# Designs tried in a protein design chat: VH-VL binders against q8ixk2r445to577. Part 318

Target 1, 133 residues: q8ixk2r445to577
Amino acid sequence: FFGMLQNKGLTDYCFDYNPPDENQIVGHQVILYLCHGMGQNQFFEYTSQKEIRYNTHQPEGCIAVEAGMDTLIMHLCEETAPENQKFILQEDGSLFHEQSKKCVQAARKESSDSFVPLLRDCTNSDHQKWFFK
Below, E stands for the ipSAE of ESMFold2; O stands for the ipSAE of OpenDDE; V2 stands for 0.75 times the mean of E and O plus 0.25 times the DockQ between their complexes.

## First folded at step 16 (VH-VL)

Design b10 (framework fv_cosibelimab)
Fold by ESMFold2-Fast, scan of step 16:
Order: sequence, then structure tokens, then C-alpha cells
Structure b10 (fold): chain C 133 residues (1-133), chain A 120 residues (1-120), chain B 112 residues (1-112)
Amino acid sequence: as target 1 above (133 residues)
Amino acid sequence: EVQLVQSGAEVKKPGSSVKVSCKASGGTFSRWAISWVRQAPGQGLEWMGVITPLFGTANYAQKFQGRVTITADESTSTAYMELSSLRSEDTAVYYCAKSRYYGRSAFDYWGQGTLVTVSS
Amino acid sequence: NFMLTQPHSVSESPGKTVTISCTRSSGSIAYHYVQWYQQRPGSAPTTVIYEDNQRPSGVPDRFSGSIDSSSNSASLTISGLKTEDEADYYCQSYDSSNKHWVFGGGTKLTVL
């Protein structure tokens, strides 16, 4: 699948990647922002290796979660996806990060007016349900 | 350095169409959003629509829906705005403008403007 | 669907401070970025403030932007006013429902 990765619970919000420098796309946190429908920084590909790829730039970025952390960070993609970059998109729309046994949830960022995707214990909440549009 | 260069002034008859070009240089045209903004003589700025060239996706202001078409040619780094069924009220300077991310980023570079005059 | 309302004109003497308001008719001004553009006669607009309060490289620090949630407005403040600041100023914000940009009506600044 490819397109804008939209949240079922926060219906107007999409995965969004807006690093400060367009030529240095690695190392920043993935955020949620109002879906604009124009692709760009909200365009992602879900691959057969269970990666969520940021395809706007070269080299391509892949979303990862460091061990013990709950934030989604952009890393460089590898020929063989490392375990921290693998997300299982399930039939119910949940994104399951198998290495941590957690699900991606839309959440409000403390001390900010921003929303971000975070790893949380898996629930049946619509805030943990995602789909490509 | 980023630069947007637009085609020259046009004089058109009512009922005809006009197609204005905006050639980009100095950056990664395909990854930008290119908006079109017009300004009638002595009036304010009016947003018409946008295209994201890499994605081929366009969106238009309600007022221009059905009359405006915005396209992009990545091979020449050129965006186009075509306005059909021209009326005298369409007499304006038409600008293209670049933003990094649609819906969030400012228009950081503007074309010089193209005067379109619609008269009988 | 909303409007951004600006005063039609403002005037002030050189060296003084002027503030131009931009009021949003519906929806919170604070939930979407506000940009400010300067347009001198015969020229294309240029950005003087982006993302509420940021200055582009080359814009002097006498230009500043702010958001006031209580009045649902954004403001552009220009201190140390110079004759070269005479221009039309436009605010701009985003309509997320229609996925459109909206411009304010513009403010003509005269420096006398």
C-alpha cells in the first residue's frame, strides 16, 4: 500500500514527516498533522518487508523505534529491514511493532500543540487504527 | 538559488483560455508545492490552486473549480495554470509561488507575475 | 469557510511602531500557521513572517509576528518604521476542511 496514512480515531490526521533540513531527512520524530491530500511529506509506502517508507527523498527513510523508546524516528532504509523498522499492518487497521509488542497510537504531545504517533499497549481504540488513503 | 520565471503578458478575448507557465530552477521542483495566486488591479491576493509535481495532485479554490487546471512537467521543471471561459473580471496579474509543504509552509519564492488582460 | 479580516490601511511616522491585525472569522487562529507577506508597488509579494512568528533570512528583526487566541487574531508588528516599509501587507492561513489557503484583504501601510 502507499498513500497518506490516516488515523481512524483522529480522522483529520495523517502521518507526517517535516525535518528542518530537506537534505538531511534522518533522525527526527515522525508527527501527525492535518491531512492535506497532496502527498509530499505525508506520502508513505508500506512494503512487503513490513516497512513504512518515506519515499519523497533519496536516500529513502524508514520509520523505526529504538529499543525501550516509544517515539517513531526516521532512519535510513536497509537492504534487509532491521527488526526495529518492522510494523505489521493488521486486518483491523492496527500497526503492530513486533519487536516491542506495542501498537502505534495517535497521541497528544505534552507541552506542545502537536500530535504524534507513539507506541502504546495494544487496545481496540480507533486511535490505534490506520489506513492508507 | 531558487528562482521562478513566468511567461510574458497576454491579451485575450472573452470566452477564450489562457495558459501561463512558471519555470523553476535552483532546487528540487518535484518535491515542492506550486500555488497560483492572482491579483486584480488595485485588489488583494486571491489563491487559485496548487499542484504537487511529484504526485501529480492538484487542488483548486471553489471559485475557480471547473475553469482552472494546474499541471506540471517534471522534465522541464515547469508548472502551468490554464484558465478557461475568460471574462473581463479575470483581468489580473497571475503569480506562481513555491512552498515546501502544502498546508503548512509559507510561499518562500514567488514568480515575477504575468499580466493577463481580458478585453473585447 | 472563513475570512481573515485586516484593517484597510494604517499610517505611522518613521521610527515608530505599527501593528497590523488579522482576525479569523471562524475556527481558531492558533490551530493553523499564519504567514505574512509584503508587497511593494509593482513587485511580487515576499515573505516577512512564516509559521506565526519566524523570520526568513534577510528580514530585519524589527519585523515580528504573534498570535492572540483571546481575540482570535494574528498580528504583524514593525518597529523602527522606515519609508521602505511602505507596502501592502497580507496575512494568510489554512482552511483544513477545504484544504485551501486563504488570504486576508490586505493592509496598506503608509509611512509619513
Scores: ipSAE 0.682, ipTM 0.897, lowest interface PAE 1.3, mean pLDDT 92

Design b100 (framework fv_cosibelimab)
Fold by ESMFold2-Fast, scan of step 16:
Structure b100 (fold): chain C 133 residues (1-133), chain A 120 residues (1-120), chain B 112 residues (1-112)
Amino acid sequence: as target 1 above (133 residues)
Amino acid sequence: EVQLVQSGAEVKKPGSSVKVSCKASGGTFSRWAISWVRQAPGQGLEWMGVIIPLFGTANYAQKFQGRVTITADESTSTAYMELSSLRSEDTAVYYCAKSRYYGRSAFDYWGQGTLVTVSS
Amino acid sequence: NFMLTQPHSVSESPGKTVTISCTRSSGSIAYQYVQWYQQRPGSAPTTVIYEDKQRPSGVPDRFSGSIDSSSNSASLTISGLKTEDEADYYCQSYDHSNKHWVFGGGTKLTVL
């Protein structure tokens, strides 16, 4: 699958990668932003290795979660996907992070109207359900 | 140093078409969003449409849907805007403009503008 | 869909402060970022404020942007007015529903 990765509960919002330096893809947090439908910085690919790849830049980035953290950050993709970069897109739309055994949830940053994807305990919430558009 | 350089002024007859070019340099053209904006004499800025060269995907303002086509050639880092079925009301300066992230970022670099005059 | 409304013209003396408003007709002004462009006679527009209140490198501190949710408007404020500030100023915001950019009608600033 590839396209804009949109949230079922927070329906206007998509995965978005907007680093300040457009030529540096590593180390910035993945955010949620209003879906523009044009690809670019909201275009992601879900691979057979269970990676979520950012294809707008070369070299390609892969979404990862560092040990003990709950935020999604951009790393460089590796030839063999490490465990921290593996997400299972389930039939119900849940995006399950294998290493942590948690699900990606659309969440508001505290005291802010900004939204981000975060790892949370898995629930049946629509805020944890994702689809490619 | 990012630069957008547009083709020169044109005089066209009603009913004809015009194709304006916008050549980019100094950055990663394919990853940008390139918008086209026009300005009739003494009037304000009017957004016409956009292309994301890497994806080849374009979107157009409702007013121009069916008359405008925006394309890009990644090999020459050039975007094009073609407007068909020209009317006298299409007389305007046409600008290309770059933004980093479509739907969020400002138009941080603009072409110098191309005057298109439509007269019989 | 929405419109962005600006005053047609504003004028002020050199050294004084002027504020140009940009009012959104439907939906919250805070829903999307507002950009501000300056267009001097015979020139292409240039960005003076992006993402509500940020200044590009090279734009003097005299230029500032703000959002007022109560009036559903954005404002561009220029202090210490200089003759080179004479220009047309345009606000811009994104229409998420139609996936389109919207420009305000423009404000002619005269420094007299």
Scores: ipSAE 0.730, ipTM 0.905, lowest interface PAE 1.1, mean pLDDT 92
Fold by OpenDDE, second read of step 17:
Structure b100 (fold): chain C 133 residues (1-133), chain A 120 residues (1-120), chain B 112 residues (1-112)
Amino acid sequence: as target 1 above (133 residues)
Amino acid sequence: EVQLVQSGAEVKKPGSSVKVSCKASGGTFSRWAISWVRQAPGQGLEWMGVIIPLFGTANYAQKFQGRVTITADESTSTAYMELSSLRSEDTAVYYCAKSRYYGRSAFDYWGQGTLVTVSS
Amino acid sequence: NFMLTQPHSVSESPGKTVTISCTRSSGSIAYQYVQWYQQRPGSAPTTVIYEDKQRPSGVPDRFSGSIDSSSNSASLTISGLKTEDEADYYCQSYDHSNKHWVFGGGTKLTVL
């Protein structure tokens, strides 16, 4: 699967990666932004290694969850996907992080009008449903 | 440092076409979005369209749909804007502008502009 | 679909503070980032504010941006006005509904 990773509950919002420095593609948080369908900062790939890969740059980035965090941070992809970079995109649309045993939920950023994907306990909320478009 | 260098001024007849180039340097062209913005004499800025070179995806202002074509050549880091069926109202300075993230980033670098004069 | 409305012109003396407004006709001004561009006579535009209130490197801190949701407007404020600040200023935002970048009409700033 590849393309825009769009949320069902938060209508018209997609995974979006926009690091401050174009030459530093890792270490920053993945956010949600209005889907535009033009690729680039909203183009992701779900791989056979269970990675969510941001492959518009070289080296390629993979979404990871750092210890003790509930945010999605961009790391470099590795030859063998580390445990903190493994996600299961299930048929019901839930995006499950294997290591934390939590689901990715579209949420409002604190004290902001912005939105971010956060790890939360798994529910049947449409805000935890995702699909590639 | 990022730079956008555009092709030279053009003088065109009504009904003809013009193609303006915008060569980028000082960064990674494939990571950008390249927009075209024009400015008629004494008037404001008007967005025409955009291209994401890496994907070849382009989008145009409705006003110019069917009349404008924006392309990009990654091998030369050059974007192009072709405007057909020229009319006197198309007389303007045409700018290319670079943005980092589609839909949300500023046009952080601009070309120097290309004057296109349409006259009979 | 929306428009951004700016005053046609503003003027102020050196050393003073001037504010240029940019009002969005529909939808929330906070829904999309607002950018501000400066264009001196005979030159291409340059970015002075991005993402509502961020200042690019090289732009003096005399320039600041703000958002007012109550008036559905963005503002560019220039303090300690200098002669070199005389220029046209344009606000800009993205219209997601029609996938267009929208510019304000521009404001001519005259330093008296």
Scores: ipSAE 0.586, ipTM 0.885, lowest interface PAE 1.1, mean pLDDT 95

Design b101 (framework fv_cosibelimab)
Fold by ESMFold2-Fast, scan of step 16:
Order: sequence, then C-alpha cells, then structure tokens
Structure b101 (fold): chain C 133 residues (1-133), chain A 120 residues (1-120), chain B 112 residues (1-112)
Amino acid sequence: as target 1 above (133 residues)
Amino acid sequence: EVQLVQSGAEVKKPGSSVKVSCKASGGTFSRWAISWVRQAPGQGLEWMGVIIPLFGTANYAQKFQGRVTITADESTSTAYMELSSLRSEDTAVYYCAKSRYYGRSAFDYWGQGTLVTVSS
Amino acid sequence: NFMLTQPHSVSESPGKTVTISCTRSSGSIAYKYVQWYQQRPGSAPTTVIYEDKERPSGVPDRFSGSIDSSSNSASLTISGLKTEDEADYYCQSYDSSNKHWVFGGGTKLTVL
C-alpha cells in the first residue's frame, strides 16, 4: 500500500511529516494534518517488512516508537526492520504496533490546536482506524 | 539562496493563450509546492493553482478550472502557468510563489511577477 | 467555498497600534494556518507572519498575529507604527474541502 494515510474518525486528517530541514529528515515527531491529496509530505509506503516509509527523501525515513514512549518518531530505515518500526495494518483499519502491543490513535495535543498519532490501548474506536487514499 | 525568476512581460490578443515560466534555483525544486497568484491592476491577490513537481500533481482554483494548466520540468527546475481563452479581465501581474508544504506553509519566496496585458 | 473579509483600509498615526482583521465566512478558521503578507507598490508580496503567529527572520517584533476561534477571525497587529509600514496587507488561509488557498481582499494601511 502507498498513498496518504487517513484517519476514519478524524476524517479530514492524514499522517504528515514536516521536518524543519530538507537535509535532516530524522528525529522529529510525525503529526496529523489536513489531507491535501497531492503526495509530498503526506505520502507514505507500507512495506512487506511492516514499515511505514517516508520515501520522498534520501536516505529514507521509517516511522518508529521508542520503548516506553507513545509518540511516532521518524528514524532511518534499516536493511532489516527493527521491532520498534513494525506496524500491522489490520483488516478493520487498526494500525497495531507490534513491540508495544498498542494501536495508533488520532489525538489532539493538550493545550494545542495540533493533532498527532499516539500509541494507546487498542479499542474499536474510529480514531484508531486508518486507510490509504 | 532560493530564487524564482519569471519570464518577461507579454501583450496578448483576446482569445489567445499565454504561458509564463518560473525558473527556480537554490534548493530542491522537485519537493516544493509552486503556486501561481495573479493581481489585476489596483486589485487584490488571487490564487490560481499549484503544482508539486516531484509528484506531477496539480490543483486549480474553481474560477480557472478548464482554462489554466500548471506544469513543471524537473530537468530545468522550471514551473509553467498557461492560461487560455484570454479576456481583457485577465490583464494582471502573474506571480509564482514557493511554499515548503502545501496547505500549511507560507509562500516564503516569490518571483518578481510577469505583467500580461490582454487588449484588442 | 468561503471568503476571508478584511477592512478595505485602515489608517493611524506614527507610534500608535493598528489591528487588521481577517474573518472567515464559513467553516472554522481553527486548525488551518493563517499567513499575512505585506506588499509595497511595485513589489511582490513578502511574508510578515506565518502559521498564525510566527515571524520570519528580519520582521520586527512590532508585528504579531493571533486567532480568535469565537469570532472565526485572525488578526495582524502592528505596534509602534512607522511610515515604512505603509503597504497593502493580505491574509491567507486554506480551504481543506477544495484543497485551495484563499486570500483576503487586502487592507491598505496608511500612516499619517
């Protein structure tokens, strides 16, 4: 799968990555922003290694979650995907992070007008359901 | 340093078309969003459309749908805006402008503008 | 599908503070960034505020931006007004439904 990764519950929002420097794509949090449908910083690829790749830059970035954390961070992709970079996109639209046993949920940042994907206990909420457009 | 340089002024007859160019330098052209904005004499800014060169994706304001075409040539780092079926009301300065992320980022660099005059 | 409405013109004396509003006619102004551009005669616009309240390098801190969700509007405030601030000012925001940028009609600022 590839394309814009959109949320079923937060219906106008897509996975979005906006690194401040075009020559340094790692270390920043993945966010949610209004889907524009034009690729660019909202274009992701889901791979056979269960990675979510940001491949418009070289070297390619892979979404990861550090142990004990709940935020999605851009890391460098590896030849063999490490466990913290593996997500299972399930048939019901849930995006399950294998290492933490949690699901990716669309959430509003506290005291902010920003939205972000966060790891939460898995539920049947539409805010935890994702699909590629 | 990022710079956008546009083609020179044009005088066109009603019913003809015009193609304005915008050559980019000083960054990664293919990954930018390049918008076109016009301004009729004494009037405000009007957004016409955008292209993201890397994806070849373009989107246009409803008012211009069907007579504006925005294209990009990655090999020359040049974006183009072609407007057809010209009317006197299309007399305006046409700007290209760069933004980092479509739908979010400000237009941080602008071309110098190209005056297109439509008269009979 | 919406308009951004600005006052046609505002004027104020040097050293005073002026505020220019930008009101969205339908749909929420919240969660969609507002930019502000300054245009002097014969020149292309330049950014004075981006992403609601941020200033580009070189823009004095006399310029500030704000959002008021209850009135569905954005504001550009210029304090310590100087003659060099005379220009046309445009707000810009995003139409997420049509995936289009929208400009306000522009405000002519005169410093007398």
Scores: ipSAE 0.680, ipTM 0.896, lowest interface PAE 1.5, mean pLDDT 92

Design b102 (framework fv_cosibelimab)
Fold by ESMFold2-Fast, scan of step 16:
Structure b102 (fold): chain C 133 residues (1-133), chain A 120 residues (1-120), chain B 112 residues (1-112)
Amino acid sequence: as target 1 above (133 residues)
Amino acid sequence: EVQLVQSGAEVKKPGSSVKVSCKASGGTFSRWAISWVRQAPGQGLEWMGVIIPLFGTANYAQKFQGRVTITADESTSTAYMELSSLRSEDTAVYYCAKSKYYGRSAFDYWGQGTLVTVSS
Amino acid sequence: NFMLTQPHSVSESPGKTVTISCTRSSGSIAYHYVQWYQQRPGSAPTTVIYEDKERPSGVPDRFSGSIDSSSNSASLTISGLKTEDEADYYCQSYDSSRKHWVFGGGTKLTVL
């Protein structure tokens, strides 16, 4: 699967990576933003290693969640995906982060009108359902 | 530093087509969004369309759908805007402009503009 | 489908403050970024405000941007007016439904 990773509950929002320096792909939080359908900074690939890969830049980035955190951060991809970079995309559209046993949810960023994907306890909410468009 | 350099002025007959180029330097051309904007004499700015060179994805304003084609050549870091079936109302300065993230970022660098005059 | 409406012209004396409005006819102004461009005769536009309120490097702090949800409008405010501020000013915002940018009609600023 590849394309724009869109939320079922926040229907106009897609995974988006917008680092201040567009040539540095490491260390910034993945956000949600209005889907533009043009690829670019909203284009992701779900790989056979269960990675969510950011293909726009070289070297490519892989979404990770650091131990004890709930935010999705861009890291460099590795030859063998580490556990913190593995997400199980289930048939119902949930993205399950096996290492933490939590699901990716579209959530409002605290004190802001912005939205971000965060790890939360798994529920059947449409805010935890994702699909490639 | 980023620069966008456009091709020179053109005079065209009604019914013909024009192809304007926009050569980028100083950054990662393929990853940008390159928009085309025109301005008729004494009039405002009018967005025509966009291309993202790396993805080959283009989108066009409704008014120009079917008449405009925007393309890019990554090997030369050049974007092109071709407008067909020219009319006198198409007389305008045509600008290319770069933005970092489509749908969000401002047009932070602009070409110098290309005057296209349509007259018989 | 929406339009962005700006006053056709505004004028003010040197040293004073002017505000140029940009009103969105449909959909919330607050949910999409607004950019502001300055264009002098014979020149390409340049950005004076991006993403509602941010200033590019080199733009003086006399330029500020704001959003007013109650009037569904964005505003560009220029304080301490100088003759070099004479230009056309354009707002721009995004149509997420069509994936298109939309420009306001432009405002001619005269410093008298």
Scores: ipSAE 0.723, ipTM 0.907, lowest interface PAE 1.3, mean pLDDT 92
Fold by OpenDDE, second read of step 17:
Structure b102 (fold): chain C 133 residues (1-133), chain A 120 residues (1-120), chain B 112 residues (1-112)
Amino acid sequence: as target 1 above (133 residues)
Amino acid sequence: EVQLVQSGAEVKKPGSSVKVSCKASGGTFSRWAISWVRQAPGQGLEWMGVIIPLFGTANYAQKFQGRVTITADESTSTAYMELSSLRSEDTAVYYCAKSKYYGRSAFDYWGQGTLVTVSS
Amino acid sequence: NFMLTQPHSVSESPGKTVTISCTRSSGSIAYHYVQWYQQRPGSAPTTVIYEDKERPSGVPDRFSGSIDSSSNSASLTISGLKTEDEADYYCQSYDSSRKHWVFGGGTKLTVL
């Protein structure tokens, strides 16, 4: 699967990555932004290694969850996907992070009016449902 | 350091066309979006359109649809804006502006501007 | 579509703090990043704030951006006002539905 990763509950919002330095794409947080399909900041790929790849840049980035965190941070992809970069996109649209055993939920950022994907306990909320468009 | 250098001032007759160039340097042109913004004398900034050179795709403000053409040449890192059917109201300083090719980023670098004067 | 409305002009003395508002006519200001550009007389615009509150390198921390959802507006605040801050300031946001950038009308800041 590839393209815009869109949330069901937070209508018309997609995974979005826009690092401050276009030459340094790792270490920043993935956010949610209205799906617009312009540029490459909303293009992601779900791979057979269970990675969510940001493959519009070289080297390629993969979404990771750092220890003790509930945010999605961009890391470099590795030849063998590390445990903290493995996600399962289920048939029901839930996006499950294997290592934390939590689901990716569209949420409002702390002390912000912006939206971000956060790890939360898995529920049947549409805010935890995702699909590629 | 990133720089955008635009072509020189133009004086045009009504009904004619003008093509302004914007040459980029100091970075990776293929990672950018190039927008064109104009400013009439004593007026505010007006977005005209954008191109993502890597994709060769351009979007235009509705106001200029059918009258403006934005192109880019990756080999020379140059973007172009052509405006046809010129009228006196098109008299303005035209800027190119660079943003990330993500499509929603700020214009972090600007050209020096190109004055286009349309008069009989 | 939407419009961004700014006051036509503001003025303040050196050392003081000034705030320039930017009100969005439709859609939520909270859902869309706002940028601010400074344009000194006879010069091209430069970015002073991006993504609501971020400062580019070289922009002093006297410049700050904020969002107010209750009034559906963004604000540029300049503290410790200096004479070189005299300029036109424009807010900007992105219309994802039309894939357009939209500028405010601009605000002329005069340092008294």
Scores: ipSAE 0.014, ipTM 0.660, lowest interface PAE 7.3, mean pLDDT 91

Design b103 (framework fv_cosibelimab; at its last fold request DockQ between E and O 0.92; V2 from the best seeds 0.82)
Fold by ESMFold2-Fast, scan of step 16:
Structure b103 (fold): chain C 133 residues (1-133), chain A 120 residues (1-120), chain B 112 residues (1-112)
Amino acid sequence: as target 1 above (133 residues)
Amino acid sequence: EVQLVQSGAEVKKPGSSVKVSCKASGGTFSRWAISWVRQAPGQGLEWMGVIIPLFGTANYAQKFQGRVTITADESTSTAYMELSSLRSEDTAVYYCAKSRYYGRSAFDYWGQGTLVTVSS
Amino acid sequence: NFMLTQPHSVSESPGKTVTISCTRSSGSIAYHYVQWYQQRPGSAPTTVIYEDNQRPSGVPDRFSGSIDSSSNSASLTISGLKTEDEADYYCQSYDHSTKGWVFGGGTKLTVL
């Protein structure tokens, strides 16, 4: 699967990666932004190693969650995917983070009007359901 | 440093087509959003459309849909804007401009502009 | 679809402060970032403000941007006016309904 990773509950929002320096793709938080349909910084690939890749840049970025954290951040992809970079895209559209046993949910960032994907206990909420477009 | 260099001035007859080029250097052309903006003599800026070269995805302002085609050649780092069925009111300076993230980022670098004159 | 409306012209003396408004006709001005471009005669535009209120490297701090939700407008403020500030200024914002960019009509700034 590849394309724009869109939320079922927050219907017009897509995974989006907008690092301040376009030549430095690691270390920043993945956000949600209005889907523009043009690919670019909203284009992700779900791989056979259960990675969510930002592969429009070299070296390629892979979404990860550090131990004890709930935010999705961009790491460097590795030849063999580490456990913190593995997400199971389930039949119902849930993105299950294997290492933490939590699901990716569309949520408000802090107290702002911006949105981000965060790890939360798994529920049947549409805010935890994702699809490639 | 990023630089956008456009092709030279054109004089065209009504009903013909024009294709303006915009050659990029100094960065990763394929990952940028390249927009085309025109400006008729003494008038304001008017957005025509955009392309993301890596994806080949393009979008156009409604006013120009059906008449404008924006393309990119990644091997030469060049974007093109072709406008067909030219009218005298298409006389304008045509600019290409780069932005980082589509729908969000400013046009941080602009080409020098290409004057297209449409007259009989 | 929306329009961005700017005054056609503004003028002020050197050393004074001028403010140029950019009003959105429908939907909130705060839905998307506002950019500001400066264009001198015979030249391509250059960015003076991006993402509402940020300055590119090399743009003096006399230039500032702001958003006023109550008037549904963005403003470009230039303090300590200099003759080299004389130019046309354009605001710009994104229209998600068309997935395209909208420019304001432009404001001619005359200094002196």
Scores: ipSAE 0.722, ipTM 0.905, lowest interface PAE 1.2, mean pLDDT 92
Fold by OpenDDE, fold request of step 19:
Structure b103 (fold): chain C 133 residues (1-133), chain A 120 residues (1-120), chain B 112 residues (1-112)
Amino acid sequence: as target 1 above (133 residues)
Amino acid sequence: EVQLVQSGAEVKKPGSSVKVSCKASGGTFSRWAISWVRQAPGQGLEWMGVIIPLFGTANYAQKFQGRVTITADESTSTAYMELSSLRSEDTAVYYCAKSRYYGRSAFDYWGQGTLVTVSS
Amino acid sequence: NFMLTQPHSVSESPGKTVTISCTRSSGSIAYHYVQWYQQRPGSAPTTVIYEDNQRPSGVPDRFSGSIDSSSNSASLTISGLKTEDEADYYCQSYDHSTKGWVFGGGTKLTVL
């Protein structure tokens, strides 16, 4: 699967990666932003290695969860996907992070009108449902 | 440093078409969003459309839908804007502009502009 | 769809402070970032403010941007006005419904 990764509950919001330097993409947080439908920084690929790959940039980035964190951070993709980069996009639309055993949920940032994907205990909430468009 | 260099001034008859080029250098052209903005004499800025070269995806302002075509050639790092069925009201300076993240980032680099004059 | 409304012109003496407003007709002004561009006569526009209140490198700190949700407007403030600041200024914001950009009508700033 590839394209815009949209949230079901938070309508019209997509995974969005916008590091301040377009040539230095590692280490920043993936956010949610209104889908613009043009690909670019909202274009992701779910691979056979269970990566969420940001392949618009070279070298390609892969979403990772760092130890003790609940945010999604961009790392470089590796030949063999590390455990912290493995996600399962399930049939019901839930996005499950294998290592943490948590699900990716669209959440509002504290004291902000912005949104981010965060790891949370898995529920049946539409805010934990994702689909490619 | 990023630079956008546009083609030269054009003089056109009503009903004809014009194609303006925008040559980019100093960065990764394919990743950018290249927008076209025009400005009639003594008037404000008007967004016409955008192209994402890497994807070939384009979007246009409704006002120009069906009359404007924006394309990009990654091999030459050049964006093009073609406007057909020209009218006198299309007389304007046409700018290409680069932005990092579409829908979010500012137009951080602009071409020098291309004057298109439409007159009988 | 929405429109961005700016005053047609503003004027002020050197050293003073001037503010240019940009009012969004519908939807929240905070819905998408507001950009500001400066255009001197005979030149292409240049960015002076991005993402509401961020200043590009090379732009003097005399330039600042702000958002006022109560009036649904953005403002460009120029302090310590200089003759070189005389230009047209345009606000810009993204329209999610059309997936396009909207410019304000522009404001001509005259330095007296």
Scores: ipSAE 0.891, ipTM 0.952, lowest interface PAE 0.5, mean pLDDT 96
Fold by ESMFold2, fold request of step 19:
Structure b103 (fold): chain C 133 residues (1-133), chain A 120 residues (1-120), chain B 112 residues (1-112)
Amino acid sequence: as target 1 above (133 residues)
Amino acid sequence: EVQLVQSGAEVKKPGSSVKVSCKASGGTFSRWAISWVRQAPGQGLEWMGVIIPLFGTANYAQKFQGRVTITADESTSTAYMELSSLRSEDTAVYYCAKSRYYGRSAFDYWGQGTLVTVSS
Amino acid sequence: NFMLTQPHSVSESPGKTVTISCTRSSGSIAYHYVQWYQQRPGSAPTTVIYEDNQRPSGVPDRFSGSIDSSSNSASLTISGLKTEDEADYYCQSYDHSTKGWVFGGGTKLTVL
């Protein structure tokens, strides 16, 4: 799977990666932004290793969640995917983080009009449903 | 240092086409959004369209759809804008400009401009 | 689609402060960043404000940007005017409905 990773409940919002320096991609949070449909910083690949890869930069980034945290952070991909970088995209559209046993949910960033993907207890909410376009 | 260098001025007859080039240096051309913007004499800036070279994805302003084609060659780090069925109203300076991230980012580097004169 | 409306011209004396407005015709100006460009005669535009109120390196701090949601407008403010500030100024914002960009009509700043 590859393309724009969209949210069903938060209509027309995509995974988006906008690090301050486009050449220093490690350690910043993935956000949600209005889908533009052009690829670039909204283009992600779901791999056979259960990674969500950001291939626009070389070396590639892989989305991770550090132990005890709920934010999705860019790490460098590794030859064998670390456990904190493994997600299962279910047939119902839920995006399950294996290590934490939690689901990715579209959420409003506190006290702002901005949105981010966060780990939350799994529910059947449309805000936890994702698809590639 | 990022630079965008455009091809030289052109004089064209109505009904013909023009193809302007924009060669990038000093950065990662393929990941950028490269826009084309024109400015008729004494007039303001008008966005024409954009390409992201790595993806080959392009989007055009409604006014120019069907007449404009924007392409890129990653191997030479060069973007192109071709405008067909030229009219005298197309006389303008044509700029290329880059932005880092689609939608969010300003046009932070501009080419020097290419004057295209359409004269009957 | 929307338009960004700027005054056609503005003038002020050296040392004074000028404000150039940029009014969005539909949709909220606050939902997408506003950029400001300076264009001197015979030159390509250059960025003087990005992301509503940020200055690129080398732009003096007498340039500032702001957003006024009540009038649905952005403003470029230049304090301590110098003759070198005489130029055309354009605002710009992203149009999500077309996935493209819109420029304001431009403002000619005269420093007299």
Scores: ipSAE 0.677, ipTM 0.887, lowest interface PAE 1.3, mean pLDDT 93
OpenDDE, second read of step 17: ipSAE 0.825; ipTM 0.938
ESMFold2, look of step 18: ipSAE 0.592; ipTM 0.865
ESMFold2 (binder alone), look of step 18: mean pLDDT 91; pTM 0.934
OpenDDE, look of step 18: ipSAE 0.832; ipTM 0.939
ESMFold2, fold request of step 19: ipSAE 0.674, 0.591; ipTM 0.890, 0.869
ESMFold2 (binder alone), fold request of step 19: mean pLDDT 91, 91, 91; pTM 0.937, 0.937, 0.934
OpenDDE, fold request of step 19: ipSAE 0.867, 0.880; ipTM 0.947, 0.949

